# Ledger of designs, part 3: VH-VL binders against Ribosome maturation factor RimP (rimP)

Target 1, 164 residues: Ribosome maturation factor RimP (rimP), of Thermodesulfovibrio yellowstonii (b5yjx5)
Amino acid sequence: MNIKELKDKITDYANIVGEQEGVEIVNVEIYPGGKGLTLRIFIDKEGGVTIKDCENFSRAIEAILDVEDPIKSSYTLEVSSPGIDRPLKNKKDFLRNIGRDVKITTKEKIADNTFFIGKIVDVGDDWVRIEIQETKIKGSKKKGKTELLFIPFNKIIKAQVYLG

## First folded at step 6 (VH-VL; from F5 with heavy chain W104T L105W)

Design J1
Fold by ESMFold2, look of step 10:
Structure J1 (fold): chain C 164 residues (1-164), chain A 121 residues (1-121), chain B 107 residues (1-107)
Amino acid sequence: as target 1 above (164 residues)
Amino acid sequence: QVQLVQSGAEVKKPGASVKVSCKASGYTFTSYYMHWVRQAPGQGLEWMGYINPSGGSTKYNEKFKGKATMTSDTSASTAYMELSSLRSDDTAVYYCARDRGSYTWGYFDYWGQGTTVTVSS
Amino acid sequence: DIVMTQSPSTLSASVGDRVTITCKASQSISSYVAWYQQKPGKAPKLLISAASSLQSGVPSRFSGSGSGTEFTLTISSLQPDDFATYFCQQSYSTPLTFGQGTKLEIK
């Protein structure tokens, strides 16, 4: 079976599982990765997709794949939301993700670091505040208290939801 | 020496508007957020919002959206707050307050002397 | 909104006394609290930031402590100049909010 036929077949399976699990199938991608194929299925749901939604979908689709065995080689299954790995660039992006962990790289040092992982606490038109746990601070402290940092958007090179 | 000097007391009738000024000196005006805080007679302090003089971005306490408008004039190193459709419960002292800045943010290290706005009859 | 609740509302004390003012937050705010002193007819003055960091020029008899939801301002030996109203303020998230104030009076 060619890759297009395989994609159509996987899409059919995904749509059936999606109806059962209460999610919509946005896209199916198949491409080379690792030591075999990577099968990536994007799902969406009114109100947003949870980790549990992805877990349930993955389990259900894997059961069909085990029985039907449509992929001859080793494969990796990835199930995600279309927006879950999207960069955060503006106020709207950060507001939508208040309470979630984010990884941020800055143009210059803030509190002796240029890379941060922390929870979004508050957002303004031109800044975000994140609550981080320090790991090692050059010059003085090694580990300690949760630190709440004020980060101007114009100092951010890259920001992305951190999945853990 | 950092100073924030506010405009003088105002007496207004209900329905009028007032614009309070806050002239900054002794520091680079555009490097620090300017907040506005009110204090009704015999009461505590209430944060109204801020302006970033660099670019003019603002954030308002929801209670004051539609009531207060914050602007600045960088050439005059002056922040402004306009209150519209004044009511008697807008009677208060209004302070400008400089955010200390840095990565900690949200601490007010310098305050204006306050501007009393009285809304009556 | 994060509610800051101060106690007591009024505190009577004598010169030389140790006094303590508390502030409780409606949620955990780590250590992101400031304390201000206000004299009648004057603007507030920043005393303490980050729960415990003493502002430059503030007498060492002032100290702050706390983390999470409960915070304390302490004056170790009250001086005549210390009779004023004190406010806590959270700087964790907007809207920034103040406690209702504690008036420290001569007993």
Scores: ipSAE 0.261, ipTM 0.666, lowest interface PAE 4.6, mean pLDDT 86
Fold by OpenDDE, look of step 10:
Structure J1 (fold): chain C 164 residues (1-164), chain A 121 residues (1-121), chain B 107 residues (1-107)
Amino acid sequence: as target 1 above (164 residues)
Amino acid sequence: QVQLVQSGAEVKKPGASVKVSCKASGYTFTSYYMHWVRQAPGQGLEWMGYINPSGGSTKYNEKFKGKATMTSDTSASTAYMELSSLRSDDTAVYYCARDRGSYTWGYFDYWGQGTTVTVSS
Amino acid sequence: DIVMTQSPSTLSASVGDRVTITCKASQSISSYVAWYQQKPGKAPKLLISAASSLQSGVPSRFSGSGSGTEFTLTISSLQPDDFATYFCQQSYSTPLTFGQGTKLEIK
């Protein structure tokens, strides 16, 4: 089993546990660690993830891993919240962050730019609407006219909360 | 010049449906969102929603979900709005209105002439 | 929903008068306000966007100001062609909402 396959499998297990524990799986990372592989699972929850949530999730997924034994080497499991660096990938992510500043990179130019910093003010099925605060052009910062920008999800390469 | 020409007045009975058309010209139809706004007699303006002619994505005012269906035909540069299960309180003038911007939206720079829909038994 | 409260509902004025119409939002909407003019039997006409940006072709006697929750439309010197109903509209968030309108009548 390659790392990708393992990641997919772990993600599947994580999703199962997530459903049971009432948490969302944000990301699964697998990388070499001191004792073999490190499995890092990022979970989130409406209202925030508690330490208890992480503990419960960890316990539950370890139980599955013990049974399924997908990893032949030693591994370390880490369960945590994604924190402020959580990427925004879907409507739910953007909805959760309405009112917050985000930085968005697009795959194509929108209003002659591909990088935006703005406040999420509205979210649709396939778009986010932000109040533009700043635009980055070729490494420079330019404060443009305050406007509402409509960004389709499918044009977004990367989005995350911006703390300024 | 930008023009939005809407279909003619409609008189319907309760429970019926009506489909209003808005033919756009003078600009690239798929480059601008088309909004729909209604105005009951002697009343103010009420935003119903919009359609992105490019791809057909829509955003509805929750109030009109299930009531209004917005579609478009890019080949005809025409936007449509269908109202179902018509009631007397659906009596109003319905406007299509072009959004001012391609990627910024929320202002209506061009309007159709309006379509009066009258619902009466 | 954001409520736009427009005042006054009716305004009587004379040609040459300076008139001001106010719109108050139920929450802060930055500068995302438009103003429309509507004459009887006609569709609304966009006058101002982004609270203060005058649309092309609109006479300079029209101006908009405000930010946050309070916005104003001003006609510096009322002309005969200006008697109509005026609406404010917020474009901050959906659903987009309008003020109830101000009917500007000749005194």
Scores: ipSAE 0.013, ipTM 0.578, lowest interface PAE 9.0, mean pLDDT 88
Fold by ESMFold2, look of step 6:
Structure J1 (fold): chain C 164 residues (1-164), chain A 121 residues (1-121), chain B 107 residues (1-107)
Amino acid sequence: as target 1 above (164 residues)
Amino acid sequence: QVQLVQSGAEVKKPGASVKVSCKASGYTFTSYYMHWVRQAPGQGLEWMGYINPSGGSTKYNEKFKGKATMTSDTSASTAYMELSSLRSDDTAVYYCARDRGSYTWGYFDYWGQGTTVTVSS
Amino acid sequence: DIVMTQSPSTLSASVGDRVTITCKASQSISSYVAWYQQKPGKAPKLLISAASSLQSGVPSRFSGSGSGTEFTLTISSLQPDDFATYFCQQSYSTPLTFGQGTKLEIK
């Protein structure tokens, strides 16, 4: 079968496993790798995905792949959460990521800084609150005092999940 | 001098509605969030929610969604809270309280005198 | 919701006494606590923000401390004006929540 048909079939398997393992399938990618194909499956769940979640999902999906045998060559399976290149743009994006670290750049100074790394604690219609533990200034890492900051959405230039 | 002056006491029957006003003076009304806090007779304080006068955005304690509606009139520097479908356990003193503001948000530095709402048949 | 639990519920003391009131949060809230004083028939008055920052016009006999889950309000030498009910309030996340109150009364 062609790549699109294979991707659709792998996505169907992934959704079945996701229901059983309590995770949502965000994306499925298939592309050439070193020893054949690389299957990359992004999973997510409320409260965040753990290493154990990825392990459980990987084991379960591999079992289906072994039985259904849709890929005749060797393949590499990668299971992870979505990458940080997916920006947070609206209230729903911030709400979904409560409890996760975010990096935020603002149009103007808030508490003497325009760049923040911190955990999303609370979200309103037009603001987010983050608990920061550090700030970064160009060319240095400045340790800020731990603070819970109120950041209006209209002051945000960009925001992304921060994985460390 | 910052001052919050609330409307007078109300006596209502079950099923009625009441609208409490909170007139602000001595500061720029649209620069500070306004919160509402209730206190039932002989009991503690309960946060009901807030309004941002600078655009009308609100957030409610889930316990009061559908019960309370918060609005404001920026030309009159006045915040309002309407309670619908009143029951006897809505009997309480209702306070407006100004958020101190700034980046730390969530501290109430000025309070109205309170409006007693009594619900009885 | 973050539950704020105060102790004691009632405290009897004499003018000149040192008293402490404790507030415990159901989860860590760092230092994001306020303390209020309320006299009968009157609105609450903000005494302390950020666990330990004394508000302007509040006598220096009032102090606050704590971080994480446990917070304390201390009055170093009670004055007649201090007999009131005291509330803690977390400002960490909405819904904002108050402790049940501590009534400080004359012994």
Scores: ipSAE 0.283, ipTM 0.689, lowest interface PAE 4.2, mean pLDDT 87
Fold by OpenDDE, look of step 7:
Structure J1 (fold): chain C 164 residues (1-164), chain A 121 residues (1-121), chain B 107 residues (1-107)
Amino acid sequence: as target 1 above (164 residues)
Amino acid sequence: QVQLVQSGAEVKKPGASVKVSCKASGYTFTSYYMHWVRQAPGQGLEWMGYINPSGGSTKYNEKFKGKATMTSDTSASTAYMELSSLRSDDTAVYYCARDRGSYTWGYFDYWGQGTTVTVSS
Amino acid sequence: DIVMTQSPSTLSASVGDRVTITCKASQSISSYVAWYQQKPGKAPKLLISAASSLQSGVPSRFSGSGSGTEFTLTISSLQPDDFATYFCQQSYSTPLTFGQGTKLEIK
């Protein structure tokens, strides 16, 4: 079994566990190393992934891996939320995070600002569209005006998932 | 632009088999899961399963296990769905549909035009 | 299997109307819902994913809302091009399942 085939297999197992645990599989990465393989599985859910979610997922998928035994060498399993430690850098990163809140810093002013927190609502080849909620004016019960903002990738310095 | 082009309509007798093709273009074929969905006359949409063209891994709806076989040819950027032991209730339009994400599966952003399979005595 | 119950089955409306279609899931599915538009003889078209994320090229008059078990597709001002059948779909778990559809007809 080559690394791609293994990745597919692990992805399938991850999806099964994801369904059981109520989490979405965002990404599966396998890193060949001198000391064995590293399996990195990124999971997500509405409201964010907790440490407990990761632990439960890890336990569940390890059980499957133990039974199916697709890996012939030693391996390390890492389960985490994609948005906590990994920046969003490209279209793929933004696409997998559609519907999630992100914080974005730009190298130039867009709509008079360089820092944004909003929900990804659309992604193009070289841009992301986010929905920004205007800060509630202190004392007003009126839901702030939502604005859709178009941000080209080449203007982004830093982007990552925002958990609130 | 992304396009999925399916093979033409099929008319088969009960007990026969049929293989529907779905040719993909405008994107990297191996980077996206391909799903199959059927729609019987007057009925809703039914998910049949998906294939990962990268390696050929599949997942089937239990309802269609033994009925449907999904394969792919990466050199031709084509996905295939074979239906065996055809019955009258297999009469439907069959769609291939690309998954929107590489890893976040479950949404279908591009569809083939559909292939009508008619099973009649 | 998760059952998606869509309502109404048929909806008659006029151009300019605000219309709402509802989908109820048999269990909590968070926000893993998509909405499709299908016209006769054509394949479904993805309108909304993740319950509220509008797809590229889809008019802003379309919107989605909901979480858990109840979801809604809203067309703020119906246009002639909007008369079609609409389907909800859950992507929470396999097998993926669809609602039975809502046929939106001209009054």
Scores: ipSAE 0.000, ipTM 0.561, lowest interface PAE 13.9, mean pLDDT 88

## First folded at step 10 (VH-VL; from J1 with light chain A50K Q55E)

Design P5
Fold by ESMFold2, look of step 10:
Structure P5 (fold): chain C 164 residues (1-164), chain A 121 residues (1-121), chain B 107 residues (1-107)
Amino acid sequence: as target 1 above (164 residues)
Amino acid sequence: QVQLVQSGAEVKKPGASVKVSCKASGYTFTSYYMHWVRQAPGQGLEWMGYINPSGGSTKYNEKFKGKATMTSDTSASTAYMELSSLRSDDTAVYYCARDRGSYTWGYFDYWGQGTTVTVSS
Amino acid sequence: DIVMTQSPSTLSASVGDRVTITCKASQSISSYVAWYQQKPGKAPKLLISKASSLESGVPSRFSGSGSGTEFTLTISSLQPDDFATYFCQQSYSTPLTFGQGTKLEIK
């Protein structure tokens, strides 16, 4: 079968396993690599994917692949969370990452800064709210301990997941 | 002086619709989100959602999706909320409320006088 | 949704009394709480933002405190103008939610 048909079939298997394991299938990629095909499946869930989630998904999808045997050549299976190095550009990107830290650069100053690292708390159609901790406030009131910033999308130059 | 002036009381039959207006003055209408809050007789306050008058984006409390439709007319500095398929439990006072704005979002510094909608008979 | 639970639901007090109203959130919301005063037939009035920041023109006998899940509104010496219903509201995440209200009555 061609790559398009194989991708569709693998995606069907992945969605079935995803429902069982409580994870969402973000993307399936199949391409040549090394001594055969690389099968890459991106999974996600609300609050973030753990190593255990990837292990559980990998075991379940491998069991189906062993039985159905859709790939006759050798292949490498990779299961990971989606693009940590991929920019967050729209509402859906921010929604998928609620609860995670993000770094955001803005076109203009918000609270005297243009660069922010904080946890995504809430998302609207044209804004994101992030919670940051103000660590260096000399002579400042207690108001500078933690700030929940409202950032319109149209002020964002770039945003990416922040791992620390 | 910032003012929010709402349309007058409405009496409607079940199944009808009503459109409440909220005319803003004394500030730049498009610079502040406008929220809608209801208060049923003898009860507390319930957030219904907002409209951003700049561009018209909205967010609804899930309880009111399909019931409420929020719009605005920037040339008239007026926000609107339409309630459809009215039932008797839609009887309430409906307030528009301005979000104070900036990065301290989510605090309502000015309120309309309220519009009583009664659904009966 | 973040549930805000106020106590007491009704409170009777005399002029000059110290009054405390409590609001509890169903999850941590840092300090993102507002307090409103509402008199019969009138719209609510913002008293306090971010748990403890007094709104301009609000008398200093009003104060707020709390962080995390528990918040209080205190009136240090009750005045006749203070008999009203009080609401807390979280501003942490949508849907924005209010407590059920505390009716402060004279007697």
Scores: ipSAE 0.483, ipTM 0.800, lowest interface PAE 2.3, mean pLDDT 87
Fold by OpenDDE, look of step 11:
Structure P5 (fold): chain C 164 residues (1-164), chain A 121 residues (1-121), chain B 107 residues (1-107)
Amino acid sequence: as target 1 above (164 residues)
Amino acid sequence: QVQLVQSGAEVKKPGASVKVSCKASGYTFTSYYMHWVRQAPGQGLEWMGYINPSGGSTKYNEKFKGKATMTSDTSASTAYMELSSLRSDDTAVYYCARDRGSYTWGYFDYWGQGTTVTVSS
Amino acid sequence: DIVMTQSPSTLSASVGDRVTITCKASQSISSYVAWYQQKPGKAPKLLISKASSLESGVPSRFSGSGSGTEFTLTISSLQPDDFATYFCQQSYSTPLTFGQGTKLEIK
């Protein structure tokens, strides 16, 4: 079994456990470690992943791995959250982060800018709306400290949580 | 000029379905979200949801999930809303309304004339 | 959901009167409020956006003010054509919500 095949298999097992544990599988990484292979599984959920979530997931996935025994060598399992560096790409990502500040880079200028920092206030299937402080929105007739920016997903190059 | 023309009044029995149409003209149909708003007799306005004709993405008011289905035909510049499992309390005037869009998203600058849907046994 | 509480429900006034309608949001929505006018058997008409921005073609006797949670629509001198039902609406977040409406009647 090559690494790709193993990754696919581990991902399948992870997804099964994810459904059972109520967590989303963000990514599965397999790489050579100090003691054989390292399996790193990134999980997430709305409201954030707790240590307990990671422990439960780890226990559950190990149980499957023990039975299926897909890895013939020693391995280390790591379960963690993706952290704040996780890119926001879809509705679920943005919904999970409602109320948080995000930094967004767009592929075209919006209100003469391509970079924004603001709080997510609303999310649609194909857009995010962020609250920006002290930003002048082109075409706005009102002077205000706070403006809402409507950003379609298809105009976003990159988005992630921002810790100011 | 921008114009939204809706289909005619409908009378349906409980349990039936109805599909209301909203034909848009005078602007690029795919450039603006189309919202649906209902108004029960003698009552206020209630937002039901919207469709983005560009791509067909929708967002529904939770209250109307499973009740309303919004679609669009870009070739006909027409938005549709289907109501299923009609009940008496679905009796209302239903409006399509164009979203102004962009920085002024959430404002309805043009409205259809409304479609009266009456549900009675 | 953001609740828009509009008051009064009914308002009787005379031509020439100054009238004020109030809308209170259940949370801060900055200035993202619209006002609509609706006449019987007709669709609503957008009058004001962004709390105070008068739409094109709307008479200057109409004005909007407010921010945060308190908003007002004012007609400085009521005209016969102004007797209608008025609605506030928040555009801050979905679901978009309207006030209950204010029916402005002739005294």
Scores: ipSAE 0.778, ipTM 0.930, lowest interface PAE 0.5, mean pLDDT 93

## First folded at step 11 (VH-VL; from P5 with heavy chain S102Y)

Design Q4
Fold by ESMFold2, look of step 11:
Structure Q4 (fold): chain C 164 residues (1-164), chain A 121 residues (1-121), chain B 107 residues (1-107)
Amino acid sequence: as target 1 above (164 residues)
Amino acid sequence: QVQLVQSGAEVKKPGASVKVSCKASGYTFTSYYMHWVRQAPGQGLEWMGYINPSGGSTKYNEKFKGKATMTSDTSASTAYMELSSLRSDDTAVYYCARDRGYYTWGYFDYWGQGTTVTVSS
Amino acid sequence: DIVMTQSPSTLSASVGDRVTITCKASQSISSYVAWYQQKPGKAPKLLISKASSLESGVPSRFSGSGSGTEFTLTISSLQPDDFATYFCQQSYSTPLTFGQGTKLEIK
């Protein structure tokens, strides 16, 4: 079966699972990976998709793939939302994510750091303020003294939602 | 070494406009937000808004939207605040003030000497 | 808008007195309060940031405290140079707002 036919079949499975799990299927991508195929399924949900939503969808779709066995070679399954991995670039991006943790890399050091993880608490036309746990370590979540950091957008190299 | 020097006192009639300048020295002008604060005679301090000299982005206290226009000239390290359609209740001292930024944003560590604007008929 | 209410409006005191000025916010603002001193005809001078952090060059007789909605500025032993008007200011959110001021006068 060609890639187009496989994509259609995987999309059919994904739509069935999506109805069951209460999520919408935004896109299905299939392409060669390092080993075999990579299946990438983008899901969405009113109010936003959580990690738990992605986990639940992944478990359900894997069960169908195990039974129907449409891919005879090895493959990697990735399930995510279309917005969860996108960089935050502008006011609307940050506003949409108020209350969520973000990871931000800056062009220059601020108090000896260029990398920050914090909760978005306020957004202006060209800045964001995030609440930072003083003792946070990259890649791990720890509780510490909190501080409010004002970051102009023009000092930001990259910002993304941080899920832990 | 940081210094903010404002333009001199102005006397204006109702309906006129005035443009107050604030020349900065001793620091990188584009690295700090510049705020404007007014003080009516015998009264307290009132935040008017700020400008980010890097790119010219502004935010106004809603009380002054349509009244105040904040600009900057990065080549001259100078911030400007223009008041339009002056009324007698615009009579006040107007200060520029530098924002410390980052973890201490919203704290004004350096102030201009103030510019008195008097509006009378 | 966050309203900052200072008390008292005027305070008469003598050199050597301990003086306390209070400032109340209309909502919780954590510790994001500044205190300024202003003498007649002069621009305000920042004394305290983050409710309790003494600015460099400010005499140690000045101190600040508070969190949430209530904040104080204390001068432990009043000196002649301390007679001025004092303002609190919240740095929590825009519009940034000041208290109405406390005039500290010689008794």
Scores: ipSAE 0.443, ipTM 0.743, lowest interface PAE 1.8, mean pLDDT 87
Fold by OpenDDE, look of step 11:
Structure Q4 (fold): chain C 164 residues (1-164), chain A 121 residues (1-121), chain B 107 residues (1-107)
Amino acid sequence: as target 1 above (164 residues)
Amino acid sequence: QVQLVQSGAEVKKPGASVKVSCKASGYTFTSYYMHWVRQAPGQGLEWMGYINPSGGSTKYNEKFKGKATMTSDTSASTAYMELSSLRSDDTAVYYCARDRGYYTWGYFDYWGQGTTVTVSS
Amino acid sequence: DIVMTQSPSTLSASVGDRVTITCKASQSISSYVAWYQQKPGKAPKLLISKASSLESGVPSRFSGSGSGTEFTLTISSLQPDDFATYFCQQSYSTPLTFGQGTKLEIK
């Protein structure tokens, strides 16, 4: 079994456990560690992931791994939240971060800009609206300190929580 | 010039369905969200939801979920709204309205002429 | 949902009068308010966006002001063509919501 195949299997197991534990699987990483392979599974949930969530998830997935035994070598399992570095990619991601500042890079210029920092104020199925501070809008006759920018998801290259 | 032309008045019985059309011209249809707003007789305006003709994504006012279905045909530059299980309180003028977009999202700069839907037994 | 409370419901005035319509939001919406004019049997017409930005082609006698939770539409000198129903609308967040409307009638 190659690493890709293993990753796919681990992801499948993770998704099963995720559904049972009420957590979302954000990412699965497999890389050489100090003691064989390291399996790092990133989980998330609305309201944030607790240590207990991680422990429960770890226990559950280990149980599956023990039975299925997909890894022939020693491995270390790490379960953690993605933290603030998690890319925001979909509605759920943005919804979880309503009220927080985010940095967004767009594929095309919006009002002559492709980079925005602002607070998420509203989220749709395929868009996010952010409140931008101290921005100048091209062609605007008004001097405003705060603007709301509507950004379709398909226009976003990158989005992350911004701590400022 | 931007123009939104809606289908004609409809008279329906309770329980029936009606589909209202809104044909857009004078601009790139897929570049703007299309909203629907209703107005009951003698009452104010009520936002029903929108459709993004590009991709077909929709968002409904919770009040109209299950009542209204918004679709679009890009080849015809036409937005549609279907109302199901019609009741007397669905009697209203229904408007399509174009969203301005981006920094001015949520502003309706062009409107259809409205479609009167009357539900009566 | 953000509630827009518009007042008065009805306003009687004469040509040449200065009239003011008020809209109050249930929460702060910065300056994201629009004003529409609607005549009988017609669709609403956008007059003002972002609380105070006059739309192209709208007479200068129309003006908007306000921020946060309180907004006003003012007609400095009422003209015969101005008798209509006016609506405020918040564009801050979904669901988008309108005021109840103000019918401006001839005294």
Scores: ipSAE 0.716, ipTM 0.892, lowest interface PAE 0.7, mean pLDDT 93

